# VH-VL binders against q960a1r229to459, part 28

Target 1, 231 residues: q960a1r229to459
Amino acid sequence: LKGDRIELLLPKNIDQFKKFKKDRTVISSGLITRFVSTRNPKEFSQKWISTKYVKEFNEITVNKDSVVVGAALNIQKMADTLTSSLSINIGKEIDSFIQKFSSPQIANFATWTGAIISGAKSSLSVSDLLILFNVLDAKLTLLNNSGELTQVAIEEFAEKKLFATHTIVNAIFSRSLTGFLFCLKLGETSEQDSTNFNFAALVGNQVSRIFVGLGGQPKRLTSLEVHIDAL
Below, E stands for the ipSAE of ESMFold2; O stands for the ipSAE of OpenDDE; V2 stands for 0.75 times the mean of E and O plus 0.25 times the DockQ between their complexes.

## First folded at step 12 (VH-VL; framework fv_ramucirumab)

Design e2 (at its last look DockQ between E and O 0.02; V2 from the best seeds 0.00; counts 0 for: pae E 17.3 > 2, placed apart)
Fold by OpenDDE, look of step 12:
Structure e2 (fold): chain C 231 residues (1-231), chain A 120 residues (1-120), chain B 107 residues (1-107)
Amino acid sequence: as target 1 above (231 residues)
Amino acid sequence: EVQLVQSGGGLVKPGGSLRLSCAASGFTFSDYAMNWVRQAPGKGLEWVSSISSSSSYIYYADSVKGRFTISRDNAKNSLYLQMNSLRAEDTAVYYCARGYLDYYYGMDVWGQGTMVTVSS
Amino acid sequence: DIQMTQSPSSVSASIGDRVTITCRASQSIDSYLGWYQQKPGKAPKLLIYAASSLQSGVPSRFSGSGSGTYFTLTISSLQAEDFAVYFCQQSYSTPWTFGGGTKVDIK
């Protein structure tokens, strides 16, 4: 992620946020709170915005059938919430996956939103959180420039580059997922969070979900899913 | 002096093969992503392929997928483009160009170009 | 794919003139835009990166501005060595795509 960090100190709720952005361009509702070391210190024109002061962006809601996590939450808090709220066979793997996530983003309390946007923006990177959201079939609540809220699949968000025009408000995860989650991450260096390959499979959930990441948006392995579901 | 020096290319018949090379000097080659960009005679620039510093990420234009292969040897400070099943529309000057990170900073160093002509 | 549209395709100008070239993207590319100068028989030269950052060694008469889908390259006072073809390029997502080019020639 590139650019200066801006904290939205004035808006305290989504309505105030809508008013705030009316005459402003807000590209992101989250940011990665890590320092990006560059060989040449250069100025960036992009601005990353923290929405941690907006109530709706900083909430966790655990419902009977779903978990809602605000866009302003850090990655660890999001992971902890999912680990404790989803089935043990899925939550356990999420916890393990995040523990193995050696990114400075964790230590710096970076938002999951920033990580998702970063992953979706770069076709030359592999995003661990992006593949996790895909395999769990996460839904994003988005605020568009007209002030309307819409819900979209994470795949659609990434494919259409909606981060350029929409603000993420929260993510919604189903608590009705069954089966087992399997995740694999391969990287070059732990210090730079250089993931080269990742894999995620949710099996035993009537309809399997299997994704691989080699760069950019994770690819769904539909043929494998069909085969697995036929077993 | 930072520079890229290209070699290879030439005249080849349709269906033939060529291999382009690009030698880097004056900088730490292994720290940079590399690109191939081509330009047909009298036309604009067209991106062909990219390879990350460690070769972990490789991308191709749809027009060359399955036919071209980009590779690099960091120990030799060299970039390569293996071109197979060449077509007339592949006729162009091919440039190697240095990029950085996620390409945010553009392609700041270019080779001198190599002409590839595919003709019967 | 992201389409990059440059305008004008050509412009005739005199030394000392202010020249402005525009580039439009079919979708938002944030600031992932570069400007290149190419002279006949030569490789392109990077002038501007990240939409508005001047490449080292490039004269200050060159400047870039814009974000999202609309970008401009400006030459504040055209010099003799500036007659060339200029290209914009998005580096937002693969495939990397270039504008069609703008030829700046002498009036």
Scores: ipSAE 0.000, ipTM 0.508, lowest interface PAE 14.1, mean pLDDT 85
Fold by ESMFold2, look of step 12:
Structure e2 (fold): chain C 231 residues (1-231), chain A 120 residues (1-120), chain B 107 residues (1-107)
Amino acid sequence: as target 1 above (231 residues)
Amino acid sequence: EVQLVQSGGGLVKPGGSLRLSCAASGFTFSDYAMNWVRQAPGKGLEWVSSISSSSSYIYYADSVKGRFTISRDNAKNSLYLQMNSLRAEDTAVYYCARGYLDYYYGMDVWGQGTMVTVSS
Amino acid sequence: DIQMTQSPSSVSASIGDRVTITCRASQSIDSYLGWYQQKPGKAPKLLIYAASSLQSGVPSRFSGSGSGTYFTLTISSLQAEDFAVYFCQQSYSTPWTFGGGTKVDIK
């Protein structure tokens, strides 16, 4: 059955968010969606909390060695930030890769966290944003239900299903990455925004990172990385 | 201080009724789901009933359906369990416990427990 | 209904010992598992939620692990205050069921 009402909290800062997060389904600023799946219809959550107005989730911080992108930013804003903050060779490919998303409206309104969580949950879908995060060695800052912050690699986020127990606060990317980024996306002809296969490689960095997306979490091709690095 | 303070237990004959109360303080009661859990003497824990923050979702264990009614009054920060048609097997310590709409997070605040004894 | 089977039913251990308690679910419950401690004459206390997440104020000697159907609570160095009964509980599907409990007796 449908509930009497849905309560949506709009906290203004992270302290307010911590106070109420433990009992609510978190939603993004670009789309209203429940990102925590229910296992039983009778256990459906009727209380929601938004990241849209939380100052810390909407911040961009460009430091000497890193760029930090808040969890509530849309995909396009994140992409613009990375393009302007990372090396020219990497930034140009990020910009080009984001243009391959199905709709500019999605990129301007959907949050990057929504896309990451969707990719991390699925054993069947190929996620373009998830492979990009993997190839760039992204770290996520997570807030647990005790109010503590932890940092994990993007791979751990999906493997340990941390989306079920943690809230993403931001993503952190190294500004020390060098070399060339190459991204490939192949979709179905009947649904051009659907990806059947993707591939991402960062080569010419001190250690190469090469990933393939075949469904579910991207797989790292470490033997190929060793071969390429020996070249 | 976050607290749940219970009252309303006692001795009752089979077929009788009791109403248990649980008063909340130190937190915003209307933001939380609430639960009743019981423990027969010398036995383990048994979930009895749960109620969502707005009372839109109410759940009962099969052993108490039709006999027990959970309710809450958010204006009074109070949780209730109306127990009718009591049986000897209902003899237990009854705990109220604060939970969450997403029960993934467990029951993190418990009352002190109230003894209910059903005997002739 | 999902049945939760705990083992052992009891254990005697010395202060400083490592104690491990196992909980098995009759079907997958993902990570929808909590661990509770109940000291004699007291209400249960939440130790671990979501299989492995430590509740605020709980000492780091307590840890939880597992997913699916097999779960473990570990006390890395038993203290005198850890004498209690420990329960697992699934919150995946109603009725939310508890394990039968494990009594940890000191000495």
Scores: ipSAE 0.000, ipTM 0.416, lowest interface PAE 17.3, mean pLDDT 80
ESMFold2 (binder alone), look of step 12: mean pLDDT 94; pTM 0.955

Design e4 (at its last look DockQ between E and O 0.01; V2 from the best seeds 0.00; counts 0 for: pae O 14.0 > 2, placed apart)
Fold by ESMFold2, look of step 12:
Structure e4 (fold): chain C 231 residues (1-231), chain A 120 residues (1-120), chain B 107 residues (1-107)
Amino acid sequence: as target 1 above (231 residues)
Amino acid sequence: EVQLVQSGGGLVKPGGSLRLSCAASGFTFSDYAMNWVRQAPGKGLEWVSSISSSSSYIYYADSVKGRFTISRDNAKNSLYLQMNSLRAEDTAVYYCARGYLDWYYGMDVWGQGTMVTVSS
Amino acid sequence: DIQMTQSPSSVSASIGDRVTITCRASQSISSYLGWYQQKPGKAPKLLIYAASSLQSGVPSRFSGSGSGTYFTLTISSLQAEDFAVYFCQQSYSTPWTFGGGTKVDIK
C-alpha cells in the first residue's frame, strides 16, 4: 500500500522483544493479521512488534508439577498440550470443551492469548477460554515495558486490567490438580457458534473452583465451593 | 539422598573469571528449574539468576546481566554459573537452589554454598 | 523493584515463647511469598511457600499468614533448634527480593 506508515519488527528472542517493545502494538500470526490486511489497513498506520518468532513465546515445557504454554501458540496446540499433560479426568473434559469452540480455523490460527485478552477486555461477551483458565487456576507470566516479569493468577490479570500495561509471556497450569472437571457452554441458536452462557467446575480438588460466565468476567461461586468442600 | 554439591569457588582478581558448578543427585534434575542466590559476608540474600528445566527461560539480576551466564547440562545433572568481569561487589557465598517453573513454590533444595572472593 | 521490609530486625526469646515476624512488601505480591530459615554457616531452608503453605518436613509449630503487602511468620512454641535468622522472599516480580532478615536469639 502506497503511503503505508506501518513498521513491523520481528524479534527472535525475549531479550530482543524487550529491547524493541516500546509503545508498539503487539501482534501475533493468525487472525489479527488476516483481519488487518482485509478490513482497515489505513487505521493501523503505526509501529508494530510481532511475537511470532520469539523463541520463549513459542515453547511448551512440561515438568513434574506444571505445564507451561508459550504466549504465541494457537488455541488448538494449547488445548492438545493440556489434554496430554493433565490428569485423564481433567484432560478429557478440556478436549471436549475446546472441540465446541466456534471454528476450527480460529482454533488452529488464533493465539490463546488473543482470546484471553479479548475475553478480559469485554464487559458483554462470554469467553470459553477465560472460564477454562479460571477454573484451572492458570497463572500468567507478564512482561511490563520496564522489562520486569511478574506472575499473576488469571483472575488478577482481568481484575487489574493488566492487558493494558503488560505482555503475556506464557501460561502455567498445575499438574497437581485433582478431581473432576465439568464444563458446559450454551451457544446461540445458530449452531452454537458463540457462547451465551458457560459454567466450569473442578470438584474433588483440595479446594474446589466453580465459575459461571454470564457476560464479562467469569464469576466465582465461592459460597458454593465452601459448601461442596464441606461435603 | 536429594542433594546439590557445589564446587568452583576461590580467590580472583577484579576483571577475572570463575565458573561455579552445582552437581545434583537423588532427583530427576531435568524436571526442575534451578537458581543461583548469593550472600555477601554479613549481609542478606540476593537472587542472581534462574534457568528453566529445558533452558528455554533464563533470567538474571540487573547487577550481573551481561557478565554472568547461567547454563545447565541435564545429561550430567549439572548447573553452572560462568562469572566474567568480576568486581569486588561480587564477593559472596554463592548457593545453587532447586526451584519450580511456577514461582509459587519457592526454592526447596539448596547446595552447601561456595565462597567467591574478588580482591586485588 | 519490590522492597521487602522485615520487622523486627532481632528478637530475644526463650524456649517455649511464641515468636511473630512480619514482612511488608512495597507493593502487592498477592500470596507469592516464601519464608526461609538460615543457621550460621548453613544454606537457607524453605519453611513456608505461597505465604501460608507449610513445606514438607517442617514442624507444625511454624505457620505463615497474609496476602497483598503484609505477611507474618509465627513460631508457636520456640524450640532450641529455632534460633536462627529468618528471611522472607517475594516471587511475584523479578528481581525476586529478600527481606533483610530477622535474627531470633536466645535470652
Scores: ipSAE 0.006, ipTM 0.602, lowest interface PAE 9.4, mean pLDDT 82
Fold by OpenDDE, look of step 12:
Structure e4 (fold): chain C 231 residues (1-231), chain A 120 residues (1-120), chain B 107 residues (1-107)
Amino acid sequence: as target 1 above (231 residues)
Amino acid sequence: EVQLVQSGGGLVKPGGSLRLSCAASGFTFSDYAMNWVRQAPGKGLEWVSSISSSSSYIYYADSVKGRFTISRDNAKNSLYLQMNSLRAEDTAVYYCARGYLDWYYGMDVWGQGTMVTVSS
Amino acid sequence: DIQMTQSPSSVSASIGDRVTITCRASQSISSYLGWYQQKPGKAPKLLIYAASSLQSGVPSRFSGSGSGTYFTLTISSLQAEDFAVYFCQQSYSTPWTFGGGTKVDIK
C-alpha cells in the first residue's frame, strides 16, 4: 500500500481516542495508512490512519472461548494468533491460506483492518481476509460516531458498509469452532493482491459455513451447507 | 491537464461491430479503474462496464454481457470497448470515465463522448 | 439491482433561488452516492461524491446530504451556469445505477 502515513500519537486508550475523534473523521483504524482518493495529501478527503498507540487497538487477548485481535495489528500477527489459538484443523489451514496470500500488504505490515475495509468497500475486489472472517463467523467491535461500542457480525459490517461510519476496534473469533477448514485462492500473480476467486468452507462444525468470493461481499452457499449438515 | 479523449463509434447495422477507444493523459492511468457509461438520445445515463486498474476485475451490465468486451492497455494509457452483435437499443453516446477501485468517490473524469448509432 | 428514484423530474427556478433535488434508493447504499451535472451536448461532471463530499473545483453553493436510502442535492443560490440536468448515482454495488435525472430550467 502506498501513501503517506498518519499516526494517532496522542490517544493512548479507547477513551482518549473517543475524545480525539469527536471533531474528526476516522476512516480506518490500524497501522496501515494511505490516501484513498488521491496521492496528493492536500486534496485528500479520506485517510487511513494508524491507531497503533491506542492500547485497545493493539491488544491480543486469548480467552477460554474466544480470541480478540486488536484492529491495529498487522495481518501476519493476526494470522499467527489465530493459527496458534484455534483448533489444529482450522489453524493450519489459516496459516496455509495466509502464506499463500500474495498481497503486498503482508510485506508492508498492513493491518487486517485495512484489508477487511478495502475488500468490503469495493465490488470489484476479492478479499481473502474478508472471506476468512466470514467463514469463521468473526465479530467486530465497532465504535460509532456517538462514542458507543457495538458488536456486529462481519457479514453485517460488510453488507451495511459500516466502515463509512464506524471505526473497528477489534475482531473476536470463537475458539469453540470444530471441524475442518478448507480454503482456496485463485489469483493472477503471486506478488500482488490479485485474487480473482476464493473459497472457504468450515465443515464438521455442526453448522457448516461455506463461502465463495468473486468480488465484493462473499456469497454464502446455504444450500450446500444444508446438504453437508444432513450427511 | 487530466483528460480522457475518445475515438471510434459511428453508424453500424444491426449485428455489426464497433470498437471504442479512450486515451488517457495527465495522470497515472494504471492506478485507476475505468468505466463505460452510455446515454441514449434524450434519455438518462446507463452504466455499461467497468474494469479495475490491472484488469483483474471486470463487470458488465446485463444488457451487454456476452456482446461487449472491456479492456485496457496500461502501457498505452488506453481503454477499449469492443462491441459485437450490436442492437438498435445500443444506440447512444458512450462515455469513458475514470473511477477508483472502491468506487466511493464517483467518476471524476469523463471523456467527451462518442456517438454510436445502430440502424438498418 | 438497486433502483434510484430521483425527484422532481424537472424544476423551474430563478437566479438566486434555493434548489433541492432528492434521490431515493430502493435499499440502503450507505453513503455511496454521487451527484453529477450535465449540460446539453456535454459529458456529466461530478459535483458530489460520498453523499456529501464536494468535488474539487465545484462551487460551495452545491452541497449534498443524506445516508441510507434518502439523499438530497442542494444549490443554495442558483447561478446562471447551474441550469442543467442533474443525476444521482449509487456506487454501492454493481450494477451501478443512476437516477432518472432532474432538469433545472430557468423560470
Scores: ipSAE 0.000, ipTM 0.509, lowest interface PAE 14.0, mean pLDDT 85
ESMFold2 (binder alone), look of step 12: mean pLDDT 94; pTM 0.953

Design e5 (at its last look DockQ between E and O 0.02; V2 from the best seeds 0.00; counts 0 for: pae E 15.0 > 2, placed apart)
Fold by OpenDDE, look of step 18:
Structure e5 (fold): chain C 231 residues (1-231), chain A 120 residues (1-120), chain B 107 residues (1-107)
Amino acid sequence: as target 1 above (231 residues)
Amino acid sequence: EVQLVQSGGGLVKPGGSLRLSCAASGFTFSDYAMNWVRQAPGKGLEWVSYISSSSSYIYYADSVKGRFTISRDNAKNSLYLQMNSLRAEDTAVYYCARGYLDYYYGMDVWGQGTMVTVSS
Amino acid sequence: DIQMTQSPSSVSASIGDRVTITCRASQSISSYLAWYQQKPGKAPKLLIYAASSLQSGVPSRFSGSGSGTYFTLTISSLQAEDFAVYFCQQSYSTPWTFGGGTKVDIK
């Protein structure tokens, strides 16, 4: 915000969000805290809609079979929720992995949605949250331009580049996952987005899930999964 | 023994309604998602509806949206399908099938099926 | 919606034969693919889940392979009880969809 006139709407729920979204750019929740106007109140340079106060984007729901995390929540809140809601072996590893992800400042202020979208857009970088979502078989609830809600796998979201046409409402995680989660990352530092390689494996579940990040989208190691599951 | 036992169905006129039931036994019903799948005579399988273990997530095929309602009573170990505004094309054997929130695992337990015939 | 196409629609085989059924998805479904066996007048039976994982109690002569858009079900040595209709099903995104089925008949 550098002095340009910005028209910003702050819907309070998903229905209002749907209504206001038309002809407006969706912005992440925590970045816009004030209105900026030009000397000419009749001119608007930007038309934005914020998720900051949308109830559905900011809710955490812990069900018997799932955990739902709103899209406007920060990385740390998402991680804490998963740590406390999933099995102890999986949750502990998530907590450990996130502690190595970035600085506490970034984790507390950046939304997990932003990280997922950034990872999905990149063909070069390695995304820690993206691989975590993949290994956990996370689902995304998406709002399309027609105002309809759909649920997709994280792989589909990235492959189809749905970030270009859809708004993430929440992420859904299964609470039925069992076994052990192993996460590994290699990078220049633990305090910066400098990951060069990451690895995530869920073993001891009904079906093993194994992913590797070497640049771009995580790759699933299906052959290794089959081998492990046959042991 | 893990099993699903179905009831309901029968003959109904177009525009009519039916309610199908599926009773679960031999496993903790409340821990599993459930599905309805139908099969028209001599045809293939068609997924109809899904409901998660806590009913938090419900999905329908477009062909039945607005007409069918899936529900469950975990205290009674029962799954239901309320079918309204029935059409001739809804004629099929309907199966209840156990599934998972994790869609990776398929549907591993099936009911015996119940025939629904919609005819004038 | 994701379309699932099975081939062949029918196959005639003899006991002891190797039988392969294919399933193609209109878009990538990763490994979210299941195979079912259905005998006349009976409910489907889950054989394979996650494209290649054998369901408990299913004979080892059944195997699944593939990822993305191309999948196969293989019966290494056909037995008398294997004559049935087989279906693939994607669970990658809703609505979940089935293939058209493959009937395995006696030659």
Scores: ipSAE 0.064, ipTM 0.692, lowest interface PAE 3.3, mean pLDDT 88
Fold by ESMFold2, look of step 12:
Structure e5 (fold): chain C 231 residues (1-231), chain A 120 residues (1-120), chain B 107 residues (1-107)
Amino acid sequence: as target 1 above (231 residues)
Amino acid sequence: EVQLVQSGGGLVKPGGSLRLSCAASGFTFSDYAMNWVRQAPGKGLEWVSYISSSSSYIYYADSVKGRFTISRDNAKNSLYLQMNSLRAEDTAVYYCARGYLDYYYGMDVWGQGTMVTVSS
Amino acid sequence: DIQMTQSPSSVSASIGDRVTITCRASQSISSYLAWYQQKPGKAPKLLIYAASSLQSGVPSRFSGSGSGTYFTLTISSLQAEDFAVYFCQQSYSTPWTFGGGTKVDIK
């Protein structure tokens, strides 16, 4: 941290966060030193605000109908929450899928919010967490610059580039999802022109959800869903 | 069987205070978010405040911020609205209403309403 | 704030008529739209959530449609108990706002 050139605010609740976030870069990671080290040292000092200690961003709520995961939680904590709170068939696959795409140590330090924003911004990368959120029909609660709270589907967050003007407060997952979750990832190979690929399907729910990741935003396979739902 | 029963309304002078209560029965109160909604005589509905199931998320309409405080006691299945610095414009029937953390589902159970009159 | 504009403000109809009420939002609210019925002296009752999903216990003659900024509530065959005031409400963004209401009266 450069003391004279960086101001970092650590609000404790969402009201403080709303009060102080104007004109500040929002960070969702505790890895501030590495973030600062990669920036051009000759730039103007930046004003930052952290989600790390905001009470509402660290909450987990499991109700009869929903699971709510605060924005500041790490990937592993989110995965553990979903694994234990959703149906056994869905939870087991989430646990397996997270282990395949990241080591436990990385998942324990990176926030799910950082991964989602990185995936939503990218036109080239294939995001495992983003496809998981899409297949589970995740909703995000967002805070805009005027302090208003809005809920959107994960698809709208990425499509409308809301990461540029909004801060994620939490994610909401339905506990009424049924059926089987299947997730597949294929890593980048040594072959020339190889690309990363992932796939996620929730089948046996009332409406199937099937997505493929080929770079950029996951694509929903609506025609395949209709075919499978007819069986 | 599922119901919300309200109490605590009445007549109060401008600048005064009242506390509204809403008692829940027939469902697991701690699983749901709760709202207050008001309706001035002969007028439409106005959302007043929201509190999440664990009280982690609390929102107010701008017209009541700083004057009203929503709270809940999950052990007593009760929702409250503390109203301070009351104004004539606060005269309304106040409803408590059951809601959700996922805003998509609306407000599906309503109390019977209680009248608050703010008059000199 | 998202303004919700209902029309008409009032309609006179007979039992058996089809009644359509519209609601416009000042910006897109996706499908975060609910419809409520209110009878004199009573609390509002939820009819439709998520723009088109029928609340449990609500007769199937009620239906909702729309997304984005334009929404409708339709009563396919009006019954005696349907004479009431109807409100739309958005839950997309705080503050959550209601339409001005539509009174459905006996003709």
Scores: ipSAE 0.325, ipTM 0.745, lowest interface PAE 4.8, mean pLDDT 84
ESMFold2 (binder alone), look of step 12: mean pLDDT 94; pTM 0.956
OpenDDE, look of step 12: ipSAE 0.020; ipTM 0.622
ESMFold2, look of step 18: ipSAE 0.005; ipTM 0.433
ESMFold2 (binder alone), look of step 18: mean pLDDT 94; pTM 0.959

